# Ledger of designs, part 1: VH-VL binders against Putative bifunctional riboflavin kinase/FMN adenylyltransferase (ribF)

No score or structure here was measured in a lab: all are predicted.

Target 1, 179 residues: Putative bifunctional riboflavin kinase/FMN adenylyltransferase (ribF), of Geobacillus thermodenitrificans (a4it50)
Amino acid sequence: MKVHEANQGLTLPGSVVAIGAFDGVHQGHQAVLRQAVERSRQLGVESVAYTIDPPPRCRFQGSRMLTTLQEKLDRFAVLGLNHAVVAHFDERYAARRVDAFIRELTALNPREVIVGQDFRFGRNREGDVALLRRHFPVRIVQTVCCADGQRISSTRIRELIERGEWEQSTVLLGWPLSS
Below, numbering starts at 1 at the first letter of every chain, in headers, positions and changes, except where a header shows other numbers; Kabat numbers aren't used for antibody chains.
F, E and O stand for the ipSAE by ESMFold2-Fast, ESMFold2 and OpenDDE, each averaged over both directions (binder to target, target to binder). V2 = 0.75 x the mean of E and O + 0.25 x the DockQ between their complexes.
[cut] stands for letters that were removed.
Atom coordinates printed by the task and the answers are left out, and those that the model quotes come from them; centres of patches stay.

## First folded at step 4 (VH-VL; framework fv_iratumumab)

Design j10 (from i8 with heavy chain Y52F)
Fold by ESMFold2-Fast, scan of step 4:
Structure j10 (fold): chain C 179 residues (1-179), chain A 117 residues (1-117), chain B 107 residues (1-107)
Amino acid sequence: as target 1 above (179 residues)
Amino acid sequence: QVQLQQWGAGLLKPSETLSLTCAVYGGSISSYYWSWIRQPPGKGLEWIGYIFYSGSTNYNPSLKSRVTISVDTSKNQFSLKLNSVTAADTAVYYCARDWGEYAFDIWGQGSLVTVSS
Amino acid sequence: DIQMTQSPTSLSASVGDRVTITCRASQGISSWLTWYQQKPEKAPKSLIYAASSLQSGVPSRFSGSGSGTDFTLTISSLQPEDFATYYCQQYYDYPWTFGQGTRLEIK
């Protein structure tokens, strides 16, 4: 897996791009990332994980991160991604126009962009899946639920960790936690 | 296909407000940014600012205190107001579509604005 | 602000010549550079976007190259209608800035 900073301007002749914050790379994120890997193999192009780091919630709201950036990258590699593009999330990134994000993706020549159901981007979260579809074929990955029918999310996993519910948090995360 | 047509005041006195409107024909104003650019006689191009169809704006810091750009999606048009004009504001003003990898791909015909006492 | 500097500021050439115009950014702008052609008393016309992509309807004799800070516009075989002023523009960071222009004049 090759790792790139978003501002380095990675250019590819074709790709399948999965986009998200991917905090913890929990089971819900794995569904998005695994589909990108499988679809890229079917199309004969490169797979890319486009990740925002730190996650917006952690940058602006002071929430705990579930992984370091290096742990996140290691998990992408285990899942079979060819490339990781890291977008540094700060005040400047939050103020980027929706079309600046589209420009970055266009350089990757996506044959398909894969996102979760609630994906938003750009200034004031003005960008949504409908806007992405104007520029790229977009696949929305269905929300992943645990056995009791509740959504798997980074927020839920953080709350379980803060309460000392380590076994349950490990089940939702899908990766071992350090002792 | 898509074309921009602009109109507004051509002759102004110092201290007045410059007002120009740009209308989008043959396509939708929605889901694009729209910019104003100016060019003083015999000189280069200067970006003034943009508006997203939702109303979000960004202005060149050199003009920010005097500039307002607005959009009317029901009329498929957007407008520029520049307050407190001086002779230095004499220029041809252009509206343009502003998007992604293309930058300014469609331009209006231009409006000459002359500021003289 | 990112300063854009074009070279030369003016150039005389003959029909059929290969013409090269350069543009330098004061800092890295990746490939976010657009080239425009402007004829007297007309609006600028987009020629090349994303440093090297030809705009629809633009003749193939126009080409762009470069990345980072150094960019080139080439006209492979100059035609009479190509005598105009050419501008580069960076589209990387605000405010958007243009080069000072290169006047292409008949020899």
Scores: ipSAE 0.240, ipTM 0.689, lowest interface PAE 4.1, mean pLDDT 86

Design j11 (from i8 with heavy chain Y53D)
Fold by ESMFold2-Fast, scan of step 4:
Formats: C-alpha cells, structure tokens, sequence
Structure j11 (fold): chain C 179 residues (1-179), chain A 117 residues (1-117), chain B 107 residues (1-107)
C-alpha cells in the first residue's frame, strides 16, 4: 500500500475510492473498504482509501481517536487497499469549497466512489452524496448493525469505552488482533 | 447555453450603496459558486467575492467590510451590495459562474458604475 | 495574497505571427491558472483553464502550458480577431488574483 498526502495531488488512470474518516476502521468502515477492494478488482483499477485525519469530531469537539493514523493505515493495508490518501483535517481543510474536494477526486479518475449513507464534505457540510453523484458513479454502502440491530459507529464505540464496556467495543471494532 | 444578465445602479454619489443583480438563464443557480469581479476603467480585474446557493460567502479581504452578496434561488438570481462608495469604486462590475477546474467560465455583460459628485 | 505578473505588458504583432505571453505567480499554484481574452467594452472570455485545457469553442491556435509558478499562453498563428487584452488568473488560494494584463496590438 502506498500512502499519499491529499495536498500532494495523486493522479491515477483509474480507481475505486472509498471515502471517510474511518476512525477505528470498525466493522461498518470495513464494509465500505472491502467494497472498494472488491469493486477495484472487478474493474481492473487501483483501490484507494481517502481518509480524513484527525476525524472532524476529534479535531473540533475533543473526542478521543479510536486509532492513531498509523494504526488506521495498517488496517487499510490488511484489508487490501492499494493506496491511502490522507487529508489532514484542520481549519483550512474544513473551510474548503465543495468543488475543491471534487477537483481533488477527479485527479484519481474514479470509476466508482464508495461512501456511507450520511457522507458530507466541504465548508458547512454543503457537499452531499447527490452532488458527488453528479460528478462520479457513487455506491452507498448500507449501515452495518450489530447482532442487537444497533448501528455500528465510532461515537457508539467511544461511549462503550467510556463506560468500561471493553468486550463489546472490541466486538464492534472487529479486528482479530488486539493492539 | 447558460447566460448571465445584469442590472442595477449606473450613477452614484460618494457614500451611497452600490446595488447590482445578476440573473441566471438556461441553467440552475444551484450547485455552483457565483462571483462578482470588477474592472476600473483602463485597469485590470479584481475579484470581489462569491456566493453558493446555501448563502455561504467569501469576500476579498480588501472589500470585506463593505460587501454583501446574497442569493435568491427561487428567482435564479444573486446580488451585490457595496456600501460607502467612493470614486475609487468606479468600475465595470461583472457577475460570473465560478466552479472547480474551470474558474470563471461564463460572464455577465457587465454593468458600468460611476461614482461622482 | 498571491501576486500574478504578466510579461510583456503590451506587444505589437502581425497577422500570422506566433505570439507568447507569460504569467508568473509569486508562489506555487500547481496548474490552477486560467487565461482570459478581453476585447474593448466586452466581458472577458475564458480561453484556457487548468493551465493547459482549451475551453470548448476556442480555436486550436490557442494553447497554454506551465505549472507551479511559470505559465505561458501561445497563439500559434495570430488572426485579426485575436487583437485584445489577455489576463491570467490563479484559483489556487483566496483571494483569487489576476495578472495586470497584456495588450496585444496590431503592428
């Protein structure tokens, strides 16, 4: 897996791009990332994880991260991604126009962009899946639920950790080796 | 295909407010940024600011204290207000579509604003 | 602010000439530069975006090149309708800034 900074301008002849913060690379994130890997193999192009780091809530709301950036990248590699593009989330990135993000993705020549249902981008979360779909073929990966029917999310996992519910939080993260 | 038409003030006195409107024809105002650019007689171009259909704006710092750009998506229009004008604000004002790799690909016809006493 | 400097500020040429106009940015702007043509009492017209991409409907005699800080607009065989003022613009960082213009005059 090759790692790139978003601001360095990665250009590819074709790709499948999965986009998200991917904090913890939990089972819900794994569904998105596995779809990108599977689809890229079907299309004969490179798979890309486009990740935002630190996650927006950790940057602005002081929530703790579930993984370091290196742990996140290691997990992308285990899942079979060819490339990781790291977008450093700071005040400047948060203030970017929606077209700056679309321009950046265009350089990757996506054959398909894979995102979660609630994906947003650009200043004031003005960019949504409908806008993204105007520029690229977009696949939305459905919400992954635990055995109890509850949505798997980084927020829920943080809450379980804060409550000392380590076994359940580990199950939702879904990694075979504890780190 | 898409065309921009402008109208508004032509002659102003110092201290007055400049008001211009730009209408979008042949396409939707939504999902694009829209900018105002001005050009004093015989001089170059200066970007004033942009607006998105959400109402989100960004202004040139040199004009930020005097500029307001607004959008009316129901009328497919956006507008420029520039407060406290002086002779230095005499210029042709242009509206333009502002997007992605294209920058300003479609321009209005321009509106000459003259500030004199 | 990113300063855009064009050279020359004016030039005289004859129909059929090859003409080049240069634009220099005070810092790196990648390929985010657009060239505009402006005729007297008309709005600017986009010629080239992203430093080297020709706008739809623009004649192939116009071409752009460059990246980073140094950019060139070339007209391979000047036509009578090409006498105009040319502007470069960066859209890498706010505020958007333009060069001072190059006036292309008939010899």
Amino acid sequence: as target 1 above (179 residues)
Amino acid sequence: QVQLQQWGAGLLKPSETLSLTCAVYGGSISSYYWSWIRQPPGKGLEWIGYIYDSGSTNYNPSLKSRVTISVDTSKNQFSLKLNSVTAADTAVYYCARDWGEYAFDIWGQGSLVTVSS
Amino acid sequence: DIQMTQSPTSLSASVGDRVTITCRASQGISSWLTWYQQKPEKAPKSLIYAASSLQSGVPSRFSGSGSGTDFTLTISSLQPEDFATYYCQQYYDYPWTFGQGTRLEIK
Scores: ipSAE 0.458, ipTM 0.783, lowest interface PAE 2.6, mean pLDDT 88

Design j13 (from i8 with heavy chain Y53T)
Fold by ESMFold2-Fast, scan of step 4:
Structure j13 (fold): chain C 179 residues (1-179), chain A 117 residues (1-117), chain B 107 residues (1-107)
Amino acid sequence: as target 1 above (179 residues)
Amino acid sequence: QVQLQQWGAGLLKPSETLSLTCAVYGGSISSYYWSWIRQPPGKGLEWIGYIYTSGSTNYNPSLKSRVTISVDTSKNQFSLKLNSVTAADTAVYYCARDWGEYAFDIWGQGSLVTVSS
Amino acid sequence: DIQMTQSPTSLSASVGDRVTITCRASQGISSWLTWYQQKPEKAPKSLIYAASSLQSGVPSRFSGSGSGTDFTLTISSLQPEDFATYYCQQYYDYPWTFGQGTRLEIK
């Protein structure tokens, strides 16, 4: 897996791009990332994980991160991604227009962009899946639920960890728990 | 195709508020950025600011303390207010569509605003 | 702010001439530059976006080139309707800034 910084000019002749914060690379994230790997193999192009780091919640709200950036990248590699593009989330990145993000994705020549159901991007969360579909073929990965029907999220995993429910948090995360 | 039409006050006295409106015809205002640009007589172009249809704005720092841009998606229009005008604000004001690699691809007809006492 | 400087400030030419106008940015702006044409008492009209891409409906005699800091607008075989003022604009970083303009006049 090759690692690139966002806005450094990665260009590809074709790709399948999975986009998200991917904190913890939990089971829900894995569904998005595995879909990208599988689709890239079917289409004969490169797979890309486009990740925002640190996650916006952790940058502005002080929430704990479920993984370090390096642990996240290691997990992408285990899942079979060819490339990781890291967008460092700071004040400047938070202020980017939605069209700047679309230009950046265009350089990757996406044959398909894969996102989770609630994906948002750009300044003040202006961008949504409908806007993204105007520019690229988009596949939305269905909500991943645990056995009791509840959605899997990094927020829920943090709450389980805070309550000391390690076994449940490990199941939802799909990796050994890391501090 | 898409056209912009603008209107508003043309003659102002110093200290008053400039108000202009721009209406979008032939297409949706939604999911685009919309900008205001001005041009003093015989001079070049100056970008004032933009608005995205969510209400998110960005203003030129030189004008930021005096500028408000707003959008009304139900009327397919957006507006500029510039407070505390002086003679230096005399210019033709343009509205424009602002998007991606195209920059300003569609412009309104322009509104001459003269500030004099 | 990124400063945009055009050269020359004015240029005289004859119908049929090839005309070149340049624009220089005070820092690298990749290819994020647009050229506009403005006739007296009219709104500017976009000619070229992303430094070299021709806007729909613009005659092929207009072309743009360059990247980074140095950009060129070329008009091959000038036509009478091409006499106007031309502006470059960067949209790499805020605030958006324009060149001072180049006035193209009949010789």
Scores: ipSAE 0.124, ipTM 0.664, lowest interface PAE 4.8, mean pLDDT 86

Design j14 (from i8 with heavy chain S54T)
Fold by ESMFold2-Fast, scan of step 4:
Structure j14 (fold): chain C 179 residues (1-179), chain A 117 residues (1-117), chain B 107 residues (1-107)
Amino acid sequence: as target 1 above (179 residues)
Amino acid sequence: QVQLQQWGAGLLKPSETLSLTCAVYGGSISSYYWSWIRQPPGKGLEWIGYIYYTGSTNYNPSLKSRVTISVDTSKNQFSLKLNSVTAADTAVYYCARDWGEYAFDIWGQGSLVTVSS
Amino acid sequence: DIQMTQSPTSLSASVGDRVTITCRASQGISSWLTWYQQKPEKAPKSLIYAASSLQSGVPSRFSGSGSGTDFTLTISSLQPEDFATYYCQQYYDYPWTFGQGTRLEIK
């Protein structure tokens, strides 16, 4: 797996790109990332995980991160991603226009972009899946639910950890808990 | 193909407010950023600012205290107001589509604004 | 601000000549540079975007190259309608900035 900085521009002849903060790379994220790997193999192109780090919630709202950046990258590699593009989320990145994100993705020549249903990007969260679809073929991966029927999210996992419910949080995360 | 038409050119006295409007034809205003650029007579180009259809703006720091750009998505148009004008604001003002890899790919015809006492 | 410097400021050429105009950025801008042509009393016209991509409808005699800080616009065989002022613009970082222009005149 090759790791790239977002602001330096990666160019590919073709790709399948999964986009998200991927905090914890929990089972819901794994569904998105595995689909990107599977689709890239089917299409004969390279798979890319485009990740925002730290997650916006953790950078500006002080929420606990579920993984370090290195742990996140290691998990992408285990899942079979060919490339990781790391976007450092800070005030400058948060202020980027939606089209700066679109042009960055265009350089990857996506055959398909895979996102979760609530994905947002760009300044003031002005970019959404509908905008992304104007520029690329987009696949939305449905929310993954645990055995009790509730959706899996980084927020829910953090809440379980905060309440000391380690066993359940580990099940939803699908990896050993990080320090 | 998308075309831009602008109006509101004229003569101003120092301290007055410059007002220009740009209308988008042949495409949606909601799919792009829209910028204003100016050019003093015989000189080069200076970017003024942009607006996105949501009302989000960014202005050249040199003009930020005097500039307001607004958008009216129902009329498919956007507008520039520059207050407290001086002779240094004499220029042809252009509206332009502003997007991603293309920068300014479509321009309005330009509006001459002359500021003199 | 990123300063854009064009060279030469002006040049004289004859129809059929190969003409090159350069643009230098004060810092790295990747490939985020556009070239414009401006004729007297007209709005600028986009020629080349992303340093090397030809704008739709622009004759193939125009080409762009470069990345980082050094960029070139080339007109392979100058035509009468090409006498104009040419501007480069960076769109890597705010504020967007333009070169001072290169005036292409009849020799």
Scores: ipSAE 0.458, ipTM 0.777, lowest interface PAE 2.2, mean pLDDT 87

Design j15 (from i8 with heavy chain S54R)
Fold by ESMFold2-Fast, scan of step 4:
Structure j15 (fold): chain C 179 residues (1-179), chain A 117 residues (1-117), chain B 107 residues (1-107)
Amino acid sequence: as target 1 above (179 residues)
Amino acid sequence: QVQLQQWGAGLLKPSETLSLTCAVYGGSISSYYWSWIRQPPGKGLEWIGYIYYRGSTNYNPSLKSRVTISVDTSKNQFSLKLNSVTAADTAVYYCARDWGEYAFDIWGQGSLVTVSS
Amino acid sequence: DIQMTQSPTSLSASVGDRVTITCRASQGISSWLTWYQQKPEKAPKSLIYAASSLQSGVPSRFSGSGSGTDFTLTISSLQPEDFATYYCQQYYDYPWTFGQGTRLEIK
C-alpha cells in the first residue's frame, strides 16, 4: 500500500475510491473498504482509501480518536487497499468549496466512488451524494448493524470503551483495541 | 448553451450603493458557484467574490467590508451590492460561472459603473 | 495573496509567428491556472484551464504548459483575430488573483 498526502496530487489512470474518516476502521467502515477492494479487482483498477484525519468531530467537538493515523493506515493495508490518500482536516480544509474536493477526486480517475449513505463534504456540508453522482458513478454502502439491529459507529464504540465494556467494543471494531 | 446577462445602475455618486444583477439563461443556477470580477478602465482584473447556489459566500478581503452577494434560485439570478462607493470603484463589472477545474468558463457581457460627483 | 506576474507586458508579432507568453506564481499552485483572452471592450474568454486543457471551441493553435510556479501560453501560428490582451489566473487559493496582462499586437 502506498500512502499519499491529499495536497500531493496523486493521479491514477483508473481507480475505485472509498471515502470517509474511518476512525477505528470498525466493521461499518470495513464494509465500505472491502467493497472498494472487490470492485477494483472486478474493474482491473487500483483501490484507494481517501481518509480525513483527524476525524472532523475529533478536531472540532473534542472527541478522542479510536486509532492513530498509522494504525488506520495499517488496517487499510490489511484490507487490501492499494493506496491511501490522507486529507489533513483543519480549518482550511473545512472551508474548502465542494468543487475543490471533486477536483481532487477527478485526478484519481474514479471508475466508482464508494461512500456511506450520509456522506457530506465541503464548507457547511454543502456537498452530498447527489452532487457527487453528477461527476462520478457512486455506490452507497448501507449502514452495518450488529446482531441487535443497532448501527455500528465510532461514537457507540467510544461509549462502550468509557463504560469498560472492552469485549463488546472489540467485537464492533473487529480489531484489537488500540492503545 | 448557458449565457449570463447583466443589468443595474451605471452612474453613481460617491457614498451610494452599487447594485448589479446577473441572470442565468439556458441552464440552472443550481450546483454551481457564481462570481463577480471587475476591471477599472485600462487596468487588470480583480476578483470580488463568489456565491454558491445554496447561499455560501466568500469575498476578496480588500472588499469584504463593503460587499454582499446574494442568489435567488427561483429567478435563476444572483446579485452584487457594493456599499459606500468612491471614484476608485469605477470599473466594468462582470459576472461569471465559477467551477472546479474550469475556473471562470462563462462570463456576462459586463456593466460599466462610473462613480462621479 | 498569491501574486501572478506575466512576461512580457507587451509584444508585437507577424501573422504566422509562434508566440509565447509566460506567467509566474509567487508560490506553488499545482496546475490550477487558467488563461483568458480579452479583446477591446469585450468580456474575457476562457482559452486554457487546468494549465494545459484546451477550452471547447478554442483553436488548436493555442496550448498551455507548466505546473507549480511557471506557466506558458503558446500560439503556434498567429492569426489576425489573436490581437488581444492575455491574462493568467490562479484558482489554487483565495483570493483568486490574475496576472497584470500581456498585450499582443499583430505587426
Scores: ipSAE 0.458, ipTM 0.780, lowest interface PAE 2.3, mean pLDDT 88

Design j16 (from i8 with heavy chain S56N)
Fold by ESMFold2-Fast, scan of step 4:
Structure j16 (fold): chain C 179 residues (1-179), chain A 117 residues (1-117), chain B 107 residues (1-107)
Amino acid sequence: as target 1 above (179 residues)
Amino acid sequence: QVQLQQWGAGLLKPSETLSLTCAVYGGSISSYYWSWIRQPPGKGLEWIGYIYYSGNTNYNPSLKSRVTISVDTSKNQFSLKLNSVTAADTAVYYCARDWGEYAFDIWGQGSLVTVSS
Amino acid sequence: DIQMTQSPTSLSASVGDRVTITCRASQGISSWLTWYQQKPEKAPKSLIYAASSLQSGVPSRFSGSGSGTDFTLTISSLQPEDFATYYCQQYYDYPWTFGQGTRLEIK
């Protein structure tokens, strides 16, 4: 797996790109990332994980990170991604034009972009899946639920950790906790 | 086929406010950035600023203290106001669609603004 | 600000000639450069975007190349309608900046 910074520009002749914060790389994230890997194999192109670091909630709200950046990258490699593109999330990135994000993705020449159902991008969350579909074929991966029917999310996992429910949080992550 | 039509050109006196409007036809103003560019007679092009259809703006620092760009999505229009004009603001002003890898792919016809006493 | 410098400032050419215009950026701009053609009393027209991509409806005799700081616009076989002023523009970083223009005149 090769790691790139978003601001340095990666150009590919073809790709499948999964986009998200991927904090914890929990089972919900794994569904998105596995779909990217499988689809890239079918199309004969490179798989890319486009990740935002630190996650927006951790940058602006002081929420706990479930993984360090290196742990996140290691998990992408285990899942079979060919490339990781890291976007450093700060006030400047949060204020970036929606077309700057689309331009960055265009350099990757996506045959397909894979996102979660509520994906947004650009300043004030102005970009949505409909806008993304104007430029790329987009596949939406549905929310993954645990055995009790509840949605798996980084927020829920943080809440379980805060309550000291380590066993349940480990099940939802699908990886051993880092601490 | 998207087209831009602009109006509000004319003769201004120093200290007055320049006001131009650009209308988008044949397509939606939504999901694009929209820019103003000017060109003094016999000279090159200078970018003034952009607006996203949501209202977010960015201005050339050289003009930021005097410039305001606004958008009216219900009329499919966006507008430029430049305060406190001087003879140095004499130029043809253009509106343009502004997007990603394309930069300025569609331009208005231009509006001549002459500032003279 | 990123300064864009074109060369030559003007040139004279004949129909059928191969014409090359150069644009240099004061710092690296990747491929984020657009070429425009402007005829007297008309708005500029986009020719090439992202340094080398031909704009829809533009004749194939126009081509662009380059990346980083050095870029070229080539007209492989000049036609009468190609006599105009040509501008490069970077859209890598704000403010957007243009070259000073290259005036292409009939010989």
Scores: ipSAE 0.242, ipTM 0.688, lowest interface PAE 3.3, mean pLDDT 86

Design j17 (from i8 with heavy chain S56T)
Fold by ESMFold2-Fast, scan of step 4:
Structure j17 (fold): chain C 179 residues (1-179), chain A 117 residues (1-117), chain B 107 residues (1-107)
Amino acid sequence: as target 1 above (179 residues)
Amino acid sequence: QVQLQQWGAGLLKPSETLSLTCAVYGGSISSYYWSWIRQPPGKGLEWIGYIYYSGTTNYNPSLKSRVTISVDTSKNQFSLKLNSVTAADTAVYYCARDWGEYAFDIWGQGSLVTVSS
Amino acid sequence: DIQMTQSPTSLSASVGDRVTITCRASQGISSWLTWYQQKPEKAPKSLIYAASSLQSGVPSRFSGSGSGTDFTLTISSLQPEDFATYYCQQYYDYPWTFGQGTRLEIK
């Protein structure tokens, strides 16, 4: 897997791009990332994980991160991604207009963009899946639930960790504690 | 074919407010960003700011305290106001369409603004 | 702010020459660079967008290349109407910034 910063000028003749914060790379994120790998194989193009780091909630709201950037990148590699593009989330990035984000993605020549159904982007969350679809073919990955029917999310996993519920948090993450 | 026509301003005294309007012909103002750019005599280009047709603006930090850009979708127009002008604001001012991968693909004819006492 | 530096600042050439103008960004800007041509007392005209895409109606003798920080505009066979000032512009991050310009003059 090759790692790039968003501003390094990565251009590809074709790709499948999965976009998200991917904090923890939990089972819900893995569904998105695995679909990107499989679709890229089917289309004969490169797979790309476009990740925002640190996650916006952790940057602005003070929540703890579930993984370091390096741990996140290691998990992308295990899942079979060819490329990782890291967008450093700060005040400057948060202020970007919707079309600036779209221009960054265009350089990758996406054949398909894969996102979770709650995806938002751009200044004041001005962009959404409908706007993204004007520029690229978009596949939306449905919400992943645990065995009891509840949604798997980074927020829920953080809550379990804060309460000392390590066994349950490990199940939702889908990665061994020791690595 | 889309065309931009500008008017307003001209000769100003220091401390006055510069006001320019740009009208969009041959196409809709909707779904695009619209920018103002200026060029002092014999010098290069400086981006002033943009407005999205819905009203969202972003301004060059060097001018942010003095600049207001507004849009009137019913008239297919957008406008620039620059407060508290000085001789340093003497320039040709351009309006331009700003969108997607194309950057500034269509420009107005330009308006010369001279600030003198 | 991202600084855009063009070289040369001025160049003299003859009709039929191959002309190369370079633009360097102080930070990575991917391919988000546009080239403009400006004649005296006229508005700039877009030539190349997204570093290498030819604007509609622009002659094929114009081409752009580069990514990241280093970009080039090439005119393969200079014509009389090509004598003008050329500007590069980054539209990767705010504020949008332009190079200082390259003035192309008759030798």
Scores: ipSAE 0.007, ipTM 0.559, lowest interface PAE 9.5, mean pLDDT 83

Design j20 (from i8 with heavy chain N58Y)
Fold by ESMFold2-Fast, scan of step 4:
Structure j20 (fold): chain C 179 residues (1-179), chain A 117 residues (1-117), chain B 107 residues (1-107)
Amino acid sequence: as target 1 above (179 residues)
Amino acid sequence: QVQLQQWGAGLLKPSETLSLTCAVYGGSISSYYWSWIRQPPGKGLEWIGYIYYSGSTYYNPSLKSRVTISVDTSKNQFSLKLNSVTAADTAVYYCARDWGEYAFDIWGQGSLVTVSS
Amino acid sequence: DIQMTQSPTSLSASVGDRVTITCRASQGISSWLTWYQQKPEKAPKSLIYAASSLQSGVPSRFSGSGSGTDFTLTISSLQPEDFATYYCQQYYDYPWTFGQGTRLEIK
């Protein structure tokens, strides 16, 4: 797996790009990332995880991160991603125009962009899935629920960890908890 | 295909407000950024600011305290107001479409604004 | 602000010449640089976007190259209509900034 910084000018002849914060790379994220890997192999192009780090909630609200950036990258590699693009989330990145994000993705020549249905980007969250679809073929990954019908999310996992619910948090993460 | 036409006040006195409008023809104002750029006589280009069709703006910090850009999607128009003008604001003002990898691909014809006492 | 410096400020050339104009950014801007041509009393016209992509309708004698901090606009065989002022612009970070311009004059 090759690691790139956002805005380093990565250009690919074709790709499948999965986009998200991917904090913890929990089971819901793994479904998205595995789809990107499998789809890229079917299309004969490269798989890309485009990750925002730190997650916006952690940058602005001080929420706990579930993984360090290096742990996140290691998990992408285990899942078979060819490339990781790291977008460092700060006030400047949050204020970027929607078209700056679109032009960055365009350089990757996406044959498909994979996102969650609630995905937003750009200043004031002005970019949405409908805008992405004007520029790229977009696959929306359905909300992932566990057996109790509740969504698997980084927020829920943080809450379980804070309450000492380690066994349940490990199930939702799908990775052993590290020291 | 897409064309920008602009109009507004040409001659102003110091302290007055500059007001210019730019109309989009042959295409929609929606889903694009729109910018104003100016050029004093015999000098180079200076970017003033942009507006997204949703109303979100960003202004050049050198002009921010005096600039307002607004958009009217129903009329396919956007406008520039610059308060408290001085002779230093004498320039040709251009509106332009502003997007992605293209930067300013379509420009208005320009409006000469002269500020004199 | 990112400062854009063009070189030369002016140059004289003859029809048929190969002409190069350079633009240097005070920090890395990847490929986010556009070249404009401006004739007297006219609005600027986009020539090259994203450092090296030719704008639709622009003659193939115009080309752009470079990335990071150093960029070049080349006119492979100068024509009479090419005598104009040329500007570079970065659109990597706010505020958008232009070079001071290069005036291309007939020799």
Scores: ipSAE 0.447, ipTM 0.769, lowest interface PAE 2.4, mean pLDDT 87

